# Designs tried in a protein design chat: VH-VL binders against p38822r5to271. Part 2

Target 1, 267 residues: p38822r5to271
Amino acid sequence: LSIGNEIKDSFKETHKWVQNNLKWLKDIEQFYRERAKLEKDYSERLSRLSAEYFNKKSSTSVPISVGDTPTTTPGSIEAAGVVAWNEILSQTDMISKDHDQLSTDFENHVANQLSGLFTKLDMTLSKINGFNNDMVNKKDNIYHELEKAKKDYDEACSTMEMARNRYTKASNDRNKKKLDEKEMEMNKCKNEYLIKINQANRTKDKYYFQDVPEVLDLLQDVNEAKTLFLNDLWLKAASVENDLGANVSKRLQAANSVVKQNKPSLN

## First folded at step 8 (VH-VL)

Design m4
Fold by ESMFold2, look of step 9:
Structure m4 (fold): chain C 267 residues (1-267), chain A 127 residues (1-127), chain B 107 residues (1-107)
Amino acid sequence: as target 1 above (267 residues)
Amino acid sequence: QVQLVQSGAEVKKPGASVKVSCKASGYTFTNYAMNWVRQAPGQGLEWMGWINTYTGNPTYADDFKGRVTMTTDTSTSTAYMELRSLRSDDTAVYYCARDSYFGGSYKLPNYYGMDVWGQGTLVTVSS
Amino acid sequence: EIVMTQSPATLSVSPGERATLSCKASQSVSSNVVWYQQKPGQAPRLLIYGASTRATGIPARFSGSGSGTEFTLTISSLQSEDFAVYYCQQYGYWPYTFGQGTKLEIK
């Protein structure tokens, strides 16, 4: 509310300030889209790395001997290490998917919502600007009508004074009739001028006391909406990244449990 | 009388472009954003995007970004939607629809839906 | 994106009876739901906004309710002109999304 009472050249400066704040939303949106792209790229690269080493592991084997008993036996020290490595690769692949989820969450829950916020508030700001232009135009039209009425009255006064001077120099019926005609026209113009003064005073009071505070309140409402929703979106961004951290921690704990089972069998 | 009148049906080949017009009358064109919504035969409605008719700033749905351009001509109160690189699954009726959004604050009305629709423009994409 | 799921896909009801159409959001959209009616060969027509508020000129037999993820459109005392496809749309989460529609037909 205090913004409306303290701003010199109130609407123009407040509108520019709000508009710049809305434009800033586009920068914040782009930041989170770029974060989403980074997370997606990391996810894809990490998944490919895990797959590469999983396939590399599966290609290392000894020839199977003739008979029903394979030469590769699970449960030995060498096999336990392979089980642990396989789990590390599996959990690494799950971590890659956690980053894919973060990429999706940044895009859908943050960047797209910033785009929507900008889009809606940009339209609201445009409508407030249109409303202000209409109010200014109505006020200006009434002032232009007052200027015209004043000019008409001044011209009628000048014409009447010329007729008065002619009657003073030659006081005949023709000059008296002309004076009377010009006095009547001057009085008509005076009445129109007084009517326009009253209209202009009423319009001035409405504009400065009612209309200007109303549009400034509307601009403040846009800024308040922007701030509230932006704060919510920043908190959402933090929340989705915290969820990634929790999931990654769980993946690593699962891997650690399997690694701890890879005990040396030497006594 | 508030009205949106769209351009006529079009037949296009894959890879071509189409530009649909939407002429508004009976209201102040720049006071309301314009949506574009499409409907494939026998299917539901799909939002394509929105244009701020005061500034000319468009916002596109992700599935159409890069292929769609939305513009306005305020002197004729007309919105345009151009869809490029057409595919057979772009066969649909394309609607313009006036958006009623007025702001999101407690003191401003927020949304009353898409309250005025054009009659639709059938775009057929076939080999 | 918020998925809006409408049920049933088709609802057969006799004129003069009551129809209840369901719309479910995949996540809460509060009361930010709009309902549209669409007859064959026509553009959609706005019925309800804010989940429960009738648009100007919509007969009182149309009513909406719901909040969060569950929404209903109720049409009491069905008229012959009410047999059409009905769509819900959410605006609580960007971008706008529509349900797939419920066809209301004469039983």
Scores: ipSAE 0.563, ipTM 0.816, lowest interface PAE 1.9, mean pLDDT 86
Fold by OpenDDE, look of step 9:
Structure m4 (fold): chain C 267 residues (1-267), chain A 127 residues (1-127), chain B 107 residues (1-107)
Amino acid sequence: as target 1 above (267 residues)
Amino acid sequence: QVQLVQSGAEVKKPGASVKVSCKASGYTFTNYAMNWVRQAPGQGLEWMGWINTYTGNPTYADDFKGRVTMTTDTSTSTAYMELRSLRSDDTAVYYCARDSYFGGSYKLPNYYGMDVWGQGTLVTVSS
Amino acid sequence: EIVMTQSPATLSVSPGERATLSCKASQSVSSNVVWYQQKPGQAPRLLIYGASTRATGIPARFSGSGSGTEFTLTISSLQSEDFAVYYCQQYGYWPYTFGQGTKLEIK
């Protein structure tokens, strides 16, 4: 019984440890939700900024070349600059959208998945705890039955002895019959007691050698699952952010291509 | 036999609250998560949330957060869903459905869908 | 969230014929798809899980296939009781989402 209690304590401790680890998933979830908010805020502010400057009136007029030969005018150079600027602003707006996408990606592909993972593992953990409780209860119940059977047997023995004593004092048919009846009852109780002993032993063996190890293994499985899925989500988080980087790079390259066409001198 | 029996139809005014019950029988109530799904007339299925029947911990869909409360009574094997601040577009049949996550095994569970459903509860929101 | 798109919206088929229903995921969900059947005035009924495994008590004429983003529910020989609305659901990503449904009606 003392060993059983120690094992129970081990389960409780391990369960608590796993539970705490699962709670850590919530913290990580919150972190990525906060990051998503930051990206969203940045996206909105950048979009507004780009729009503001896009809407600014330009005093720069584009000269129209009238004739068969296109002539580069000083005004054309200025126009080219305006074109480059417009492209920069346009690409900036696109970058703002890319940040918005990252915000969405953090929410959908990381934070929500963490939430789901927590829920699933929490459910599993609850099942494991339920299983453990069931096993403990089963064990306790059989021991209670054993105690009862023992008491019944003891009482039957006592009663039989009383009947024996009566028969010894007065050896008659009546007393003999009573003794035989009590002996039969005693044997019945004895058999029941023996059955309960065997059942208790089997239950105990199963509990300690099968059930407890299995429950502990299940707890380990939950913890391992947490680790594996969490790793995947961390990799996913990095992937979506890398995608932002790639998109930003693409936008900047597009802008740069137009800027390079903005020549400083007339050709 | 495994079954879920829900409470009867409700008629509510806008702004009111409704509480639907779902009584489970034929299985261990705390071994299966309970989902709530609604269906507007002529529309598809919408998941509202689920509850851990063992711990009582609920998880709600984003669209219902702050407006829905899911609870359980393990002594009566009954799940409850309360929806507050009712609107006309909340008119729907509300279903409870158990999650097969706990499919009778104590092993690490997989999701196999919602395998047992209540008969549904019609909630009508009208002025 | 993952969007599940079912097609066609309505499928008209004669009794005894084969019916094929499609479900497309906006992203790969591996084999994490379930199918439900819903008859008029009734609650949904689980048909298939894991994209291809029939639930308990489901007739052999129902089969599911597919992986990644494309999934199919097939009814080999339609019975009168099979005319209903069918929904797919993904559980590859949280939250789990439903398709809009396909109505299977008598031609």
Scores: ipSAE 0.273, ipTM 0.688, lowest interface PAE 1.4, mean pLDDT 89

## First folded at step 9 (VH-VL)

Design s3
Fold by ESMFold2, look of step 10:
Structure s3 (fold): chain C 267 residues (1-267), chain A 127 residues (1-127), chain B 107 residues (1-107)
Amino acid sequence: as target 1 above (267 residues)
Amino acid sequence: QVQLVQSGAEVKKPGASVKVSCKASGYTFTNYAMNWVRQAPGQGLEWMGWINTYTGNPTYADDFKGRVTMTTDTSTSTAYMELRSLRSDDTAVYYCARDSYFGGSYKLPNYHGMDVWGQGTLVTVSS
Amino acid sequence: EIVMTQSPATLSVSPGERATLSCKASQSVSSNVVWYQQKPGQAPRLLIYGASTRATGIPARFSGSGSGTEFTLTISSLQSEDFAVYYCQQYGYWPYTFGQGTKLEIK
């Protein structure tokens, strides 16, 4: 049927649309993996920078005792400014670790979850394809059976007409018995054909008015599920980045407290 | 009867590869994803990955990426797991397990666990 | 990934008594936990899914509870065939992860 061809094309188009929407999850996943790499690289470079300057200032310090474990003099006038600087460097190193945590959180709580979402919904889409194939095959099989029943009936009609013509030409008991036999077979085939017509009509109505709308609704449900879960993952991404911001603010306030204790008379 | 039947035990040397088969029967193979799970002697279960049996698209656990390949043959309803560059700590029983996440419905289903397991395939890696 | 920690590693209990097995997730997995039983020389068998729903054919003496990070498998009136290793699995976060197992043995 031409209606069947338009609906088959509609399934293919809708399936491709849903599949492309699911594939978009892969792009979003890659974005957060790349974002995680950026945060990791920043973390490592910031940690190296803070360590470099920690060693630089430590290298200019003079130990106050010579022995197996020399120490820098904390609490002196030079140490007051150096203590503040060392705290700034220490808090900077902690900030580098905060960015390392954000990198890990983007990978584990965002990117990996996008991968899982795609994987699960892609399997759901595959199941919907299987259902669509089963429905199409069921419909096609009923139409094949109808076509066969029509051919059987047409053949039985032809053989009955041949037997009728023979009885008309020679009205004997043998020809009458043959006519009755062929008429019975024709009526059997007619009944089977009428049964198959009714089956085909019921199958056609179910397919076009129930099954096709249902499968298209299932495709929409996949896209709606994708949207709902994706929104949750975007909110999670924002949440882990907000946690970074809160931790950085905490680090800076700790450093500021030490800086404010650095009295001018002690420098 | 729904079942998964795996290939027999194998003995391999370090550096070799092994390919374990898992033949499904009693259900529509492409309606359920297939997990692979391993268990070292005396140890717990470790998820290796899964494969979408309809598309053939696998998803691997990070620890196995680069060494594992999961495939299917839908004409024989068989899943395969190949592990390359074998090490002695790869000695384990390898299970296939049917995933129920998409099972039994064309609607978006809940998850009911790995509901059917193969009998396991012992892979021994020794020099 | 989510770490699932089972305790105790081994639980010795007499037949007819109650066993309580614990599983802790490293962060909330809601109710997305599965329990499996594994007898010696056999593949794991599905017992419980959704933290508390008994799989088809599982005897009523098996029950699960919990949500968030803490989960419990309870076996009332232990039978001889219940002495096995039990694993929890989470599916609240990708990828799936298993606990290390609790061996339930005869005291």
Scores: ipSAE 0.548, ipTM 0.806, lowest interface PAE 2.0, mean pLDDT 87
Fold by OpenDDE, look of step 9:
Structure s3 (fold): chain C 267 residues (1-267), chain A 127 residues (1-127), chain B 107 residues (1-107)
Amino acid sequence: as target 1 above (267 residues)
Amino acid sequence: QVQLVQSGAEVKKPGASVKVSCKASGYTFTNYAMNWVRQAPGQGLEWMGWINTYTGNPTYADDFKGRVTMTTDTSTSTAYMELRSLRSDDTAVYYCARDSYFGGSYKLPNYHGMDVWGQGTLVTVSS
Amino acid sequence: EIVMTQSPATLSVSPGERATLSCKASQSVSSNVVWYQQKPGQAPRLLIYGASTRATGIPARFSGSGSGTEFTLTISSLQSEDFAVYYCQQYGYWPYTFGQGTKLEIK
């Protein structure tokens, strides 16, 4: 009984530990949701800023081509600068969209997956706890039955002994019949008691040597699963952010290509 | 036999709340998560959320966060879904559905769909 | 969210003929696809899970196939009771999302 209680306590502690670890997933989820919000806010603000400057009136003159040979006017140089600026603003707007995509990626590919993972593992833990309870209840039930069987046997023995004493004091057919009946009942109770002993022993053995280890293994499996999936999600989070970096680099290169065409002198 | 029985049809006004019940029988209620799915007239299926029937912990779809509350009563094996601030577009048949897990009740679960459904509850929102 | 696209929207087939329904995922969901059948005025019924495994009690004429982004539900020989709306659902990514459905009607 004492050993059983110790093992039970171990389960509870281990279960609690795993449960606490799962709660950590919620914290991580919240972190990425907050990051998603930041990216969204940045995207919106950057988009507005780009639009504001894009809509500003330019006083730059349009290049005029006269004749068969287009001549670059001083105004043409300014126009080239305006073209470069427009490209920069356009690419900035695209960058804002890239940040918006990152926000979405954090939500869909990281935070929501964390939420799903938590739910699945939480349900699993609940089932494991249910399994443990079932096993404990089964064990307790068979022991209760054993106790009952023992009591019944004890009572039957006592009754048989009384009948024996009566027969000893008065040896007649009636008393003999009663003794035989009580002896039969005693033997019936004895057999039941023996069956319950065997059942109890089997149940106990199964509980300690099979069920408890299995439950602990299941808890370990939950914890391992948490770790594996969490690692994958962390890698995914890094991947989507790297994608942003790559996109930003691409946008800047596009802008730079136009800027390089903005020549400082007239040719 | 495993079955889910839902409460009867409801007619509500905009801004009101509705609470639908789903009574489970024929299985251990707390071994399976309960889902809520709705279907507008002539439309497809929309997942609303699910609830851990053992712990009572719900997870809601983003579109319903703040307006929906899922609860359970383990003593009666009944799941509840409350939808608040009803609008006309909330008119739909609402289903409860049991989440099926592969590998037995005590193994690491894999989702294998919703295998048992309630008969549905029509909620009509009209002025 | 992963978008599940079913095609065609409506499929007209004669009794006894083969019906093929398609479900496409916006990204790979491995084999994590479920198929449901819904008859008019009834709740959906689970048909297939894991893309290819029939649920309990589902006739052999129903089969599912596919992996990644392309999935197919096939009914080898249509029975009168098979005319219904069919939905696919992915459970590779949270939240689990449904297709818009394919209506299988009698030709």
Scores: ipSAE 0.228, ipTM 0.657, lowest interface PAE 1.8, mean pLDDT 89

## First folded at step 15 (VH-VL)

Design z4
Fold by ESMFold2, fold request of step 16:
Structure z4 (fold): chain C 267 residues (1-267), chain A 127 residues (1-127), chain B 107 residues (1-107)
Amino acid sequence: as target 1 above (267 residues)
Amino acid sequence: QVQLVQSGAEVKKPGASVKVSCKASGYTFTNYAMNWVRQAPGQGLEWMGWINTHTGYPTYADDFKGRVTMTTDTSTSTAYMELRSLRSDDTAVYYCARDSWFGGSYKLPNYHGMDVWGQGTLVTVSS
Amino acid sequence: EIVMTQSPATLSVSPGERATLSCKASQSVSSNVVWYQQKPGQAPRLLIYGASTRATGIPARFSGSGSGTEFTLTISSLQSEDFAVYYCQQYSYWPYTFGQGTKLEIK
C-alpha cells in the first residue's frame, strides 16, 4: 500500500470538492438571471397596463353652470377623481421602472459578478492543479532515478561477486585484476546509489511535509475566497431588492397623498 | 521570449463566420487565461471574453454570447476565436491578449492587466 | 456594465512637458484600474496596473494615481514616442470595461 497513492488521492478528492463548490456558483448565477428575467417581464407588463389605461382617457366635459349655484369652473374641468386616477397610473408606471431597475441590478451586480467569480477562481484552480502536477512529476522522476541507481548497484554487486568467486578458486594476477576492476565499478555504483538515496529522502520530506500541505492549503484558500465573495454578493442582492422596496414605498406614498386630496365635494 | 502571433487578415461577407488563431510561445500556455478584445476602425477597445486555457472553459461578454466560440489547442499552444453571423459592424481588428490573473497567491491576488498582446487580425465584413 | 469615461478626448502637449490624462468610473472600482498605451497600427501596451504600479520595463516618467471613481495617468516629461492613444480599464466588476481613449498629440 503506497503512501504516495493516499496523498495523490487526497489532492484529487479535495480538488474535486473545490471544483464542485465552484460549479455551484453557476447554479446561483442562473437563479439570479431568472430573477432578473421575471422582474423585467413584470416591468414590461405593468408598463403596458399603465399605458393601456392612460389611452382609455375619458375627458369629462362639464357644462357652463346654469341656474343660481354654479358647480363648474375652468380649474375644475378635470375632476379631482380623474387627477387622482392619473396619479395612480403615473406612479404605477414608475413602479414598473423600479422593477426594470431591479432586473438590471440583479444582472449587473449579482449574476455577472457570480460569473466573474467563477471564471477567475476556476483559472486559479487550474493553476493550482498545474503546480500539483509539476510537483508530482518532479518527485516521480527523482524516484525513477533512485530505482535506476539501485538496479545498477545490484548488477555491479552481482558482477563483483562473480569475480570474487573466480579469484577465490584461482588466486592469480589476472583474477585479482578482474576483481579489482569489478569492485571499483561496484563502489562507483554504490556511491551513485547513496547520492540518489539522499536526494530522494530530501525530496520525500519536502514533498510530503511541505509541498502537499501547501497545495492543499491553496485549494482551501480558493474555497474560502469563494465563500467570502459569495456572501458579499448575497448581501448585495438583498440590498438591491431592499432599494426596490424603498422606491415602491415612495411611489405609493405619492399616490396616497394625491388620493387624500380627492374630496367628495370636488367631484 | 513571450509572444502571441495571430493569423492574417480576413475579408468576409455578412452572414459568414471567421476563425482567428493566436499562437503562444515563451510561456506555459495553460497557466494564463486568454482574452479576446476587438477594436473597430477609429474606435476604442471592446472586451469579447476569455477562455481558461487549462480547462478550455470560455466566458463570453453578453454582447457576443450566441455568436462567439472560443477554443484552445493545448498541444500547439493556440487559442481560437470564431465569430459567426458576421455583420458590417463586426469590421474590426481582433486581438488576443494574455490575462495576468493570479500571478501570486489568492491571499495576495495579483492582476497586472493584459500583459502580452497579439499583433491583431483585421476582419473586414462587407457586402 | 461599468462605464469608464476618459477626458479629454484629445490632449495637445509639447515635448518635454507634463501630460495629465483622466479616467472616471461610473461606480467605485477601488484601485482596480489598468492603463494601456496604443501607438498607431500597434497593439496596446500595458503601462500601469493597480491604478499606480508601473508594469515591468515602463519608464519612470509614467505614473498613475487615484482610487474610487477618479484616476489619473501622468507623463512627467513627454518624449516623442509617448504620443499615442491611452486607455484605462477597470477590473473590479465583471466584465472588464475600457475607457474610450485619450489621444495624446504633439502641440
Scores: ipSAE 0.621, ipTM 0.841, lowest interface PAE 1.6, mean pLDDT 87
Fold by ESMFold2, fold request of step 16:
Structure z4 (fold): chain C 267 residues (1-267), chain A 127 residues (1-127), chain B 107 residues (1-107)
Amino acid sequence: as target 1 above (267 residues)
Amino acid sequence: QVQLVQSGAEVKKPGASVKVSCKASGYTFTNYAMNWVRQAPGQGLEWMGWINTHTGYPTYADDFKGRVTMTTDTSTSTAYMELRSLRSDDTAVYYCARDSWFGGSYKLPNYHGMDVWGQGTLVTVSS
Amino acid sequence: EIVMTQSPATLSVSPGERATLSCKASQSVSSNVVWYQQKPGQAPRLLIYGASTRATGIPARFSGSGSGTEFTLTISSLQSEDFAVYYCQQYSYWPYTFGQGTKLEIK
């Protein structure tokens, strides 16, 4: 195979590789959409759980702790424990909303942006493929013109040789004039053929030394852009999940503070 | 002369489907994505989605996902948008619009907006 | 998704005067804003892209400015054909979103 054929295969291989890497963005997008759905479902189920136990609290009678050896007045044990429990339920509901926010953030700031990245770079890749097709077609048209000029020259040579054979068989003025006419046409076709050879050589040099490297560089640029923006989106995904973690930690600290106020004895 | 010519107005019953065509001329159809944008009477513009005319791969706005299908026919340079399960609030003018995305970075796109619009197709949904 | 809020909803201005139309994004969209003009019964027309660059064939009386969250379209020396609805659009975040429009009408 020629170097030209290896370079042609390089575009096809590189384009396919870039295309597959862009397609991979759809898998990553789907992962974050599924993460968002999981977080939404968890949020809804956690909210229902806290509401169920708020309903139980509303239906529960408050027994007075008047036992054999009570340490506090009626309701002291129940009141302190109920305050802590109410706070745990309240913070649980806030945590459910934190997960709802993470679901929204994954959708809007990660999954949707991966969709946009794929959509835009897929179109860029399509334009690069169109540019490559145009360059190949331009080259092929020049070689078609060369083929045509060669055919015309070969036909003119054949016609001239017929006229030469007739002049050889009968060396008269009419046959000489015909030979001269056909030789002139052959020389015109020869010059056009030589012009087309030079055009084809210049076109080959431009295609292989300028156009192909340029289009391969454009393919590399798409992959580099994909990688940079994908990394940025992964960092954003981590950032929104860290925000959830910080909020949950704050919720639990608030609950812990109330729990710690629940003393075993009245002071 | 770059031009987008859409199919004529349509009247539909709720629950039916409509398919709007958008024929491009004066440019290489597969070099530009095609947006679909609708406008309810007296309302603003609503982006419905985009189709990569080279690959035929569509990207739909969430509100239309599941009800819309965007396709192309590259041999006729025509984009299509089909909206199914029509409701009365789907009454709108539907535009195709060529997207001018030229490349560049994701954060600094080489983008000149939707630079060519079809004339619009009124779709009326009533009983 | 990014909300683009235009103000005022309607702006009444006399011919020959200056109109200033506002567009606010719900978060920074850098300079990735497009402006369109739409006359009654017509498709939108591209005016401005990149917040401040006039599209080909748009008269110099149209200018855009802004970055981040605040954008303006200014029309100096209004002509009769400029009375239309104007839309902003962001393209920093996917999906594209449009403002609700500002109707520019003769005072």
Scores: ipSAE 0.644, ipTM 0.852, lowest interface PAE 1.5, mean pLDDT 87
Fold by OpenDDE, fold request of step 16:
Structure z4 (fold): chain C 267 residues (1-267), chain A 127 residues (1-127), chain B 107 residues (1-107)
Amino acid sequence: as target 1 above (267 residues)
Amino acid sequence: QVQLVQSGAEVKKPGASVKVSCKASGYTFTNYAMNWVRQAPGQGLEWMGWINTHTGYPTYADDFKGRVTMTTDTSTSTAYMELRSLRSDDTAVYYCARDSWFGGSYKLPNYHGMDVWGQGTLVTVSS
Amino acid sequence: EIVMTQSPATLSVSPGERATLSCKASQSVSSNVVWYQQKPGQAPRLLIYGASTRATGIPARFSGSGSGTEFTLTISSLQSEDFAVYYCQQYSYWPYTFGQGTKLEIK
């Protein structure tokens, strides 16, 4: 009895632990959704900022020198500065697009996948619970039947003994017949009781040695699956963010290349 | 017999809302996620979202976010899909469909598609 | 999202002949592809899952193959009841996306 309760408690505790771990997936999902929102907001704001300054710059007039032989002139130097600034703004705008992409990537490749993972594992967990309940119910039903069989047998024994006593007091054909009938009934009940005992024992053995371990293994499988898929998604999240970093780096390099051409002195 | 039975056809005006029901029978309702898929006349299948029938947690397609609400009633084994702010292009047959996740096994399942579908509910949006 | 592209849009085949339907994924989806059949006025029916496994009750004349980005549904000997629209769906990435469908019609 004690062992049975302990095992049941173990399942309950393990199930709860797994369930809580799955809920953790929702938190992780939300985290990446919030990151996606931040990236989106940043993207939009950065884009607007870039556009604003493009518009401001467009109003600035720069002298242009036209001649047969292009040379470095003060005007050209100033123009170079403007060119560099335009490139910086342009690349900034592109960087804003990269952040937008990251937002999308967080949503599509991480958050949505976490949502799917949660549903899958949670549904599985529910089924495991169902399985456990079914096993418990089967066991309980057999035990109830056993109790009933026992009661029936006890009653049959009592009735048989009454008949026996009657026959002992008055040994006649009628009483003998009654005793025989009650003895047959008792034996029938005895047989049923024995059958139920065997069934109960088998069910008990199956429950403790097969079903419970199996259910616990299933819970473990859910946890392992969670870990496996979660790791993959974390790696994916890092990957898409690294892509952003790479893109940003490239764009900054492009801008820097132009800036380096903006010479402070003539010749 | 495992089946999904949906509510009857609806005619709505633009701007109105429609709520379609999907009653499940023949299986444990909370053991399978429920999807909603629609199909405009002469068009392909469009996934709208799904709901975890155990937890009640829905996930919507981006195109429907803000306009759709999916719910369940476990006591009646019924899933509901409400679509708001109806437009003419929302005219379609709407299907509920369960995921075929388990295949009769208690082992960790994989998704195997939507194996049971409702008969569909025609929603017509017209002025 | 993953784009599933089916070809051809319409396939005309005679009864008793073989039909081959194609589905292409924009990215690798491993073997996580399902096929549906939809007859006029009916809900879709699951045919194949895992790219190549027939669903319960599906006749042996239906077969699926492929992995990665290229998938094929084959009907070895077309029956009159097989003329319908067929859809593929990937389930490697959420959201699970459908192809646009292939209409199989009688030649």
Scores: ipSAE 0.249, ipTM 0.670, lowest interface PAE 2.0, mean pLDDT 89

